# Designs tried in a protein design chat: VH-VL binders against Small ribosomal subunit protein bS1c (rps1). Part 18

Target 1, 263 residues: Small ribosomal subunit protein bS1c (rps1), of Porphyra purpurea (Red seaweed) (Ulva purpurea) (p51345)
Amino acid sequence: MTKNNESFTHRNFAAVLQKYKYDLNLGDIVAGTIFSFELNGVLVDIGTPVSAYLPIQEVSSNQELNNFNSLNINDTREFFLLDYNVESRQLILSIRRLEYIRAWKRIRQLLAEDSLLDVRIKGFNKGGMIVNLEGISGFVPNSHLNNFSKNTSSTNKFIKLKLLNVEEKSNNLILSHRRALIAQASSNLIVGNIIEGVINQITPYGLFIKAGNLKGLVHISEINVKQVERIPSQFKIGDTIKAVIIHVDKKQGRLSLSMKHLK
Short names: E, the ipSAE of ESMFold2; O, the ipSAE of OpenDDE; V2, 0.75 times the mean of E and O plus 0.25 times the DockQ between their complexes.

## First folded at step 7 (VH-VL; framework fv_masavibart)

Design u3 (from t1 with heavy chain S31D A33G, light chain S95D; at its last look DockQ between E and O 0.66; V2 from the best seeds 0.00; counts 0 for: pae E 5.5 > 2)
Fold by ESMFold2, look of step 7:
Structure u3 (fold): chain C 263 residues (1-263), chain A 124 residues (1-124), chain B 110 residues (1-110)
Amino acid sequence: as target 1 above (263 residues)
Amino acid sequence: QVQLVESGGGVVQPGRSLRLSCAASGFTFSDYGMYWVRQAPGKGLEWVAVIWYDGSYKYYADSVKGRFTISRDNSKNTLYLQMNSLRTEDTAVYYCAKDTYYDFWEGPGAFDIWGQGTLVTVSS
Amino acid sequence: QSALTQPASVSGSPGQSITISCTGTSSDVGGYNYVSWYQQHPGKAPKLMIYEVSDRPSGVSNRFSGSKSGNTASLTISGLQSEDEADYYCSSYTDSSTYVFGGGTKLTVL
């Protein structure tokens, strides 16, 4: 666009409210009282002479709850002022939009507090676990699940997670079980301390070590392997090893270990 | 929108040094491993180096080991390649590239998004 | 030798399918599932087409597919189009924690 885009709706809305000296703008949160049910929506009194209408599709962000069962005549509550319909001469309200705004406000608070969360499991896909936080879908990558068992009996159960990446514009909510486990154990995870664990996985770039419910990586550069002996030939799954903690990445929930620092 | 911009290329005599930079935007730089890959004029691609998301591990091609140093400054969203003791066979377009994986723990990955490259010419 | 072997060139007619091979050893292509394929048009940076042997990034046409058998990976381009004319490189992770590239294959569309 090359200039100020103002819709006919914004100009007409402002003109009507100015005539009656009400200070309302699209995007405001307003209080209103439900006074009538109609076939496809609800009439709401917001204290203005202009009619206010809540369409059924704007009742909830959960489409299973887009019905009038949770609403009663004379209920007073807050609504989001979504639009003005010039043909019907009605203000269009939304609870769905208000729920969305408030869910993201709570998510931003939880991120700022770095909170340990109990989050509902919705299911799994190839890349990880799908969860529900504050009514918003979130994702836990496989690498952030550690050894959590993926099965259908886990659906609707809760898992301890921390927020990892939050971007409202892209509706991107990434969480981590690995980070939650490291955070819970962090007082005992001191750089320089020796831990003992069992080789759980051998990869081209190192050894994954299981110590209780924690998972650590001994990177290949931290293994003293003879040139003629490759990492797969020197180690097997199930071997018990000792390693020194060289780095704890609390943000990503990574425990980095070394076998080179042992006596 | 992910973008990588290389700079610092130029013409230099053998035995001299250059420092390349790669400015990153459009993604959380500190969450991804980064690479340098080069291509001599009219030739194929050659991997040069990799650095993990937090700088904890670095690997180099045998052809540059001991002469080149990869580094990063996550506070400035910048990847670096310090090239010392340059040789005529180091003449190439140098690309930086972002890893495919959000979390390097899934594996070393692949070269997801590339910059447009910066030309380094080593000639006497 | 760390380089992967690719044919120097391959050609095909529009609408045909072609396959580009990439042969390594048990220390790279045969030993790991970290094989990737890159398309490069003249004067442009490479573009990732396939990673982890057979996975396609978002935005890459399903005409591109990848596979591996033993020490040889393959890139197949079906429904060949004029814009597919480019250089194609394979790459693999290695036992030495390094990466190797193939020498490249020039695809010509007739």
Scores: ipSAE 0.040, ipTM 0.560, lowest interface PAE 5.5, mean pLDDT 83
Fold by OpenDDE, look of step 7:
Structure u3 (fold): chain C 263 residues (1-263), chain A 124 residues (1-124), chain B 110 residues (1-110)
Amino acid sequence: as target 1 above (263 residues)
Amino acid sequence: QVQLVESGGGVVQPGRSLRLSCAASGFTFSDYGMYWVRQAPGKGLEWVAVIWYDGSYKYYADSVKGRFTISRDNSKNTLYLQMNSLRTEDTAVYYCAKDTYYDFWEGPGAFDIWGQGTLVTVSS
Amino acid sequence: QSALTQPASVSGSPGQSITISCTGTSSDVGGYNYVSWYQQHPGKAPKLMIYEVSDRPSGVSNRFSGSKSGNTASLTISGLQSEDEADYYCSSYTDSSTYVFGGGTKLTVL
């Protein structure tokens, strides 16, 4: 809709509301009762002399759910006041928009609670995993997937995740499998305890260890390494090692390990 | 906008101490490793030090090891460089820089954001 | 720590392609794929142009590319422009968990 059309619609809407002395604004959440089904939408009584209309396209954020199956005559529910159609002289309602608003509100709450979430896997791309939370598309970067295998068979299954970053304005939702795994294992992750794992990655700054579903790092400073020898010369991928838990970062989902404390 | 602002530079005599600060904004400071890099007048870049996101690990160039201390206060979004036993060869513009990665598990990062630098002059 | 070796200067005409080399050892450039390149204009702070040998940060022109063979990394600038005139530094992660810079290369656009 061109900027000019929006201004016209707003003016007309304001005029209509003024005429009837109703304190309604576009963007309001209003209660209404469905009283008639039309070909492409439903008529809703919102307590105003102006007819309200819910288009079929506004029934759900999911296009597959844009049908009338969930709606009944005499159902009373909340609607988002989306627009005013000057031609039909109808207020345009939306459930889709309302769901969107509520979804983000819920996500903000979940973020504040920092809870473990069951999230539906929608697919994978080169950068990570695509998921759905409360109807919003989210993303899990590869760096936060740990040892998760990207299999197409995982699509539509649920995975335990935690929120990492939430940006409503940009519709950006980032989640972490790594954080979730640490949270799930937190009762067993006690500083000072010894864990056993397999080296799955060797870097110049340390060894990454796989212990079950968890990933830990033995930093080079926590390895008894002779100055003249490179870490790759002393260790091999696939080696089983024991290490002491020295730090658990729940926020980032990081497990720090030490081989020095074993001596 | 991500921004780094260095301060604390000035003129000092050899053997004296100076403390540099770097104020960070526009990103979650506590998630990133930070660096100090210096540049002597008319010379190239020299790496000085790195500190991990939580301050748990620090590494230094051999030229400053034992004399300089890198630290950070995540509650203040500030990086520090305590410079002791200053030498004439320490004269340089000192830059603070942000790591490319918020997670060190991705590997050693590069210096993706730099401050404007602060000049330290060590002269008798 | 010994600095990485760069040519002192390179020059090219507008529209041409130039390459800057950065030579290290098996303990730095040759050992890992953690080579980065920085551009520095006079009186300004350095800017990251390439990281991890060939990755380009957001906002950096696709005229800049990086590669590595053995102990030598290379920065290539295609379609040379006047604004490309600057000092360029390579950097690498080392076996000692430290970083090392090259000596820098002055690029002149003729």
Scores: ipSAE 0.149, ipTM 0.649, lowest interface PAE 2.6, mean pLDDT 88
ESMFold2 (binder alone), look of step 7: mean pLDDT 92; pTM 0.945

Design u4 (from t1 with heavy chain F104Y, light chain Y99W; at its last look DockQ between E and O 0.60; V2 from the best seeds 0.00; counts 0 for: pae E 5.0 > 2)
Fold by OpenDDE, look of step 7:
Structure u4 (fold): chain C 263 residues (1-263), chain A 124 residues (1-124), chain B 110 residues (1-110)
Amino acid sequence: as target 1 above (263 residues)
Amino acid sequence: QVQLVESGGGVVQPGRSLRLSCAASGFTFSSYAMYWVRQAPGKGLEWVAVIWYDGSYKYYADSVKGRFTISRDNSKNTLYLQMNSLRTEDTAVYYCAKDTYYDYWEGPGAFDIWGQGTLVTVSS
Amino acid sequence: QSALTQPASVSGSPGQSITISCTGTSSDVGGYNYVSWYQQHPGKAPKLMIYEVSDRPSGVSNRFSGSKSGNTASLTISGLQSEDEADYYCSSYTSSSTWVFGGGTKLTVL
């Protein structure tokens, strides 16, 4: 809709509301009762002389659910006041928008609670895992997807995750499997304790250790080596090593380990 | 849109100091390692420094070690490069770059997004 | 830090495939899968084309591909187009926790 059309719609809407002395604004949440089904939507009584209409496209955020199966005559529920159609002289309602608003509100609450979440896997891409939380599409980056095989068989299953970053304005939802795993194991993760694990990755900056479902990092600074360049020659993937937990970052789901403290 | 904007470049005499800034937007700055890369006029690319997402680790090229300091203010979404004891060979366009990996705890990856660069000229 | 070795220049005709090599050592290209490739047009900032030897960022054409054998990484550009004319740099993470670049390759589209 061109900027010009929006301004016209707003002006017309304001004029109509003024005429009837109703204090309604676009963006309001209003209560209404469904009283008639039409071909492409439903008529809703919202207590105003102006007819309100819920298009079928606005029934759900999920296109597959954009049908009238969940709606009944005489049902009273809340609607989002989306627009005013000048041609039909109808207020346009939306459940989809309302659901969206509520979903993000819930997500903000979940973020504040920092709770462990059961989240549905929707698929995978090169960058990570696609998930759904409260109807919003989220993403788990590969870097936060510890010891998880990207199998198509996992689609539609649930996984334990924690929120990592929430940006409503950009519709960006980032979650972490790594954080979830650390949270689940937190009672057993005590700084100073020795853990045993298997080297699963050797990098220039350290050794990644797999201990059960957890992934820890022995940074090169925490390895007793004379020459950093020799790390690949001293260690091999599959080696079992002991290390001391030196830091547990629950916020980022990070387990830092040291081999120096064993001596 | 992810954007990096360098500033602070200019003309300075040898032995002087200069501080470069890189303003980041369009992504969660605090979740990425950041880099400085420079390019002398008509020459190739040279890695200068890296800083971890939280500033916990810093690494430098041998050519700048002891003279340059990389830092960041995550509250301001800004990367810095303090350049001391500047030499004529430090003359270059300086680029800030974002790492490829979101919150890559394991370490930095590749230089994903680059700024437009800022020119530093060291001349007597 | 020793720079990675690239050919100074390569050329090809539109529609052809060309390959740019990047040779390092066991401490960089041969030791790890942290090779990346960058495209740079005159007067512009570099652009990431390939990372981790063969991964392609979003928005990069599938005409660009990367591989590695031993201490040598390769960038292949298929279906060469005029817009591909640029300087190309390889880079690798090193065992010293640093990055090294190649000397760059000038690609000319004939």
Scores: ipSAE 0.216, ipTM 0.682, lowest interface PAE 2.8, mean pLDDT 88
Fold by ESMFold2, look of step 7:
Structure u4 (fold): chain C 263 residues (1-263), chain A 124 residues (1-124), chain B 110 residues (1-110)
Amino acid sequence: as target 1 above (263 residues)
Amino acid sequence: QVQLVESGGGVVQPGRSLRLSCAASGFTFSSYAMYWVRQAPGKGLEWVAVIWYDGSYKYYADSVKGRFTISRDNSKNTLYLQMNSLRTEDTAVYYCAKDTYYDYWEGPGAFDIWGQGTLVTVSS
Amino acid sequence: QSALTQPASVSGSPGQSITISCTGTSSDVGGYNYVSWYQQHPGKAPKLMIYEVSDRPSGVSNRFSGSKSGNTASLTISGLQSEDEADYYCSSYTSSSTWVFGGGTKLTVL
């Protein structure tokens, strides 16, 4: 798999297959039939004169499935053509890599469609929620959870999400509950309309307002207050307030509110 | 690998201007609030400014308010500090830093990852 | 800009525990949980050690811990090692939407 080995394997591999009129390249998806178990893998017939081998570690991304019980003699299926081992003269196959490629193809399609997703909760950390989408680990930042309560009792439950950022090369899958909620409510979220909610959080830069499952921000510049430093004494968590919707950012799932426009 | 690299420091006379840049890589720059923090030679740390991930809100230390402008270009993964009307007390190493939390809407985190700093010297 | 109060220096022997204090007001350390601690070796950029009073970022030794009581936050370094010798700064977010730093504490390992 070194650059030297890649160069040798690629050119010699192509020449051998070309001699026998087989059009196979590393990275292809090939059909094959499992015909023999070996100590650390399985032999596969892919219809070429070259032996093909599936290492046990390449069966699945789930290590619990990397054993012979997950494979059966005479099973026919697709494999990823991973490499060529020059010493053993074998093509090296992978199911694990194929699963990964297909998962990311589905994820890219879901992003392009801007799909509303039901996603299983895997767990939580200090920064947010960990989820599983198509077998790929994804992350929902705390700021994108809105009023969703983080606790371990939610593990394995489903949550409505939208994809926010997808970077396959860095294995980054970022999702948003906040954006999903805004999308579901979008016909009712009209700039200029009044929303009523409860102060959920007070910060020096503004008030976060809970209105049902929606969360909005009244920035400090949108508050009629004589002295900015008096916000903690003027407002309390749990207070009910009315505010005007001044902006809906559908990309980030943000609801911007104002208390200046209520008179 | 997360990396921040400051540039644009130098020696200038009082009343002049400089523009600092901070090039970011290894993370989704457009999703994080960014900071400038400075340190005068032999002195402690002083926060200068913050800009939200989308540039919608900016906050400044009183010592620089009205003279400095923080900005960002998310298409170039670059943070800027425009420093006008420079004074001798602005002499410092200027660091850029990334916030710990995605999009700052969660509230402030901390100065997570720092650049190497760039020296600004303001002297007659 | 106002500063948080830290001791100018502290010292300890290898293996000891050391505590660095950071005293502010109800408008910063006392009023919010936005306290963080930074380690700075000479000629290097600061490194985040603790944030949100007591949380440790990935890659920071569990020998570092943080707490607060009233208007005073504390950084505790247990099992002191020679590489812990550095300047340490506390920082807090304030009710004015600003950040403030302490004056710094020079830790000397004997």
Scores: ipSAE 0.120, ipTM 0.605, lowest interface PAE 5.0, mean pLDDT 84
ESMFold2 (binder alone), look of step 7: mean pLDDT 92; pTM 0.944

Design u5 (from t1 with heavy chain G109Y; at its last look DockQ between E and O 0.63; V2 from the best seeds 0.00; counts 0 for: pae E 8.1 > 2)
Fold by OpenDDE, look of step 7:
Structure u5 (fold): chain C 263 residues (1-263), chain A 124 residues (1-124), chain B 110 residues (1-110)
Amino acid sequence: as target 1 above (263 residues)
Amino acid sequence: QVQLVESGGGVVQPGRSLRLSCAASGFTFSSYAMYWVRQAPGKGLEWVAVIWYDGSYKYYADSVKGRFTISRDNSKNTLYLQMNSLRTEDTAVYYCAKDTYYDFWEGPYAFDIWGQGTLVTVSS
Amino acid sequence: QSALTQPASVSGSPGQSITISCTGTSSDVGGYNYVSWYQQHPGKAPKLMIYEVSDRPSGVSNRFSGSKSGNTASLTISGLQSEDEADYYCSSYTSSSTYVFGGGTKLTVL
């Protein structure tokens, strides 16, 4: 509703601010004190002669939390200046928007830290896992879900993940279980070391090896085979093999293995 | 919005070289394998090449192997196809396409996004 | 690289169900579950309709379904509509780490 009338609202707001000589802009974060509860919102004193109003719909990003239970009279807190309602002559405030801004800020910080995150599982789709981080919906692609069984019993549980990609403008949050697993095992993943695992997938381009919770790839170039087409005849799912760690890509969560050095 | 835009097509003589580009936007380019697919006029689709998300591996169709080189610049979100020793049979609309999954590692899947293509005509 | 075998053309009336077959070998269609189907209207780029034999991308009508038996994959279009008139291509990953397309099928809606 706010986007289509932005020009009119901005003009009116500017005029009101000019009249009172306040240097406030839409989008500002302002401090205010709750001083009255109404049926559908809260009146807030932000130090201006213009009344500020927090609609109940703007209390939280979670609709289930859009109630007044967390708000008290005389509470002082920060609000996002969302809009100016010309009809009611009130500044419209938002906690929801503020929470959103803060959530993304936190996510950016987490990205910079590249830390292991405890993330709540919200569900699954064909493409992967739906998760929640700091109130923002995220996604874990199937390709980054190593040995994770998609089942409804996992919903609302927490999983260790790492951030993969963050795009605030598109509200896109991508996380990786694979990266998390590699990070957790990093001290034991040394290039040149031999690892033992079980073949869990055979592809035309290589063998996927399961070593504990980790998944590694022996690319066909790292297999001593004369013909790649015969790989299925030489290897079977369930076979135990040894391979040398040749590369650990922590950024992508990839474990590259070689069988050439063993022969 | 996810978008792929091919460029660099044109008319060239046999034996000459041409370089195609594909500009990607709307997705994390560096996380996806990319493909070239071509279609001769009035003919079917022919797979040309694939490159891994990080450029670590490349594969080609037999028809172009040794003549074409697929590459990418992830910093520029651009896919390339260097075509050398062009032949008349290389005449086609060339499409760049995006893989369906992040980090082409678990396996090849499908081409979920396509560009509009660029026409390459090889004629004497 | 031999192309996958598709019928040259299929036709159906509105509301009917049609099936397009895609036959390969144990080195491609029969060997892996990496079969995809593409729709192409004249003068347009191909559109992904089915991937991994039977999965449907978001935005694709549930009238489109895919299956595989042995070395043959199948695309079924139910409730045929005029807009479905197009060329359809199957594709598969191969044991040579390459992709192969079918020859394409022209679907005519009568």
Scores: ipSAE 0.282, ipTM 0.695, lowest interface PAE 2.8, mean pLDDT 89
Fold by ESMFold2, look of step 7:
Structure u5 (fold): chain C 263 residues (1-263), chain A 124 residues (1-124), chain B 110 residues (1-110)
Amino acid sequence: as target 1 above (263 residues)
Amino acid sequence: QVQLVESGGGVVQPGRSLRLSCAASGFTFSSYAMYWVRQAPGKGLEWVAVIWYDGSYKYYADSVKGRFTISRDNSKNTLYLQMNSLRTEDTAVYYCAKDTYYDFWEGPYAFDIWGQGTLVTVSS
Amino acid sequence: QSALTQPASVSGSPGQSITISCTGTSSDVGGYNYVSWYQQHPGKAPKLMIYEVSDRPSGVSNRFSGSKSGNTASLTISGLQSEDEADYYCSSYTSSSTYVFGGGTKLTVL
């Protein structure tokens, strides 16, 4: 809780550091040496005369890993300078916050590199697949699964994915199997080539075609004008069709097909 | 969080043109199909046009085909409707709307979030 | 020309359930599962209540439910409240790559 456009903790923290003439700010990453274990935390020497404390709840994002088994006295490591506790007069450190910052930095790097990733399946919901990447929960929408069968036997197995969108402030991590599959097959996906596939889904805007593990779209504009009024009656799920590859969108993982170019 | 703000409405004579704009915020604009829907005063809703997330596909109601053009600028998060050869029957409140699905592969299905609309009056 | 048929008006008492019908053809309501329902209070923009026949957006009360049988979709409002008084429109995607609305139903809460 705050008051008067000023937090009690920030005022006291600034006063403490200025008394000792150190230029250290909340949010800094500092090196420290663990020197003592207490019941609910550890004491850390960060090179200041003010005591620094790592609470047990700041060891890991996983509450079941909030223990001291991974920490040793006299070990030196980096910590995030989280806060100042006015009652105990201690600087409060965090490993949890540091790990979070570094996980998101790595996720942004993986997005920029457009890397093909092996990602663990955590489970499924109505809208898609739940995964874990760098300790962050991620989501693969159904349309990006390319007919990957959702079942509990796939949980904890790995799947090839690419990052599609990353939004840290909303904790939103979106991935795509469709984009990964197209990237793996890209040498065989040439505009103008004929592909044979099975109608897997019929929608108002076209036909989704399964060719092996790949999924393509024949948009209604790529079918005869008479056929658009009869799509539900003219085409059946399971029918085999031939189509020409007219566009490969590797960034979005789309394979666009046409039935108009078969000659 | 999601906000759509239409602008460009007004009173014009038949045969003239207007350009409507829809400023989008609070979502990844370039990931969604967008719509124009209109409602004449005291009347029901009428779909006008749809544009796919990247502008690759555009569809129009028969009542406006050949006269109206939908477009988008994903770098400016803005949807447009160019209305040419306006008729008195085009008098309506024009709404822009966002599609329901994050994943644009499944196409445009429903009018999820609506703007408050902009009034176009075609009268002499 | 191609329009979805809705009753012009429906009424019910607070606490009751009411159903609004939306009848189309095999080229729209019957052929696809892309039926949606919109609530519109006077002077306001429409609000999406149901999409894909039966799914509710986040923030829409579970008192609203949708279903479909053949060429007819239905919106059911249970536990009717005075704030439910509004115009209700159905819409559907069509095989001609267009969208069609019903004529609207005025719901009166007695």
Scores: ipSAE 0.013, ipTM 0.510, lowest interface PAE 8.1, mean pLDDT 83
ESMFold2 (binder alone), look of step 7: mean pLDDT 91; pTM 0.943

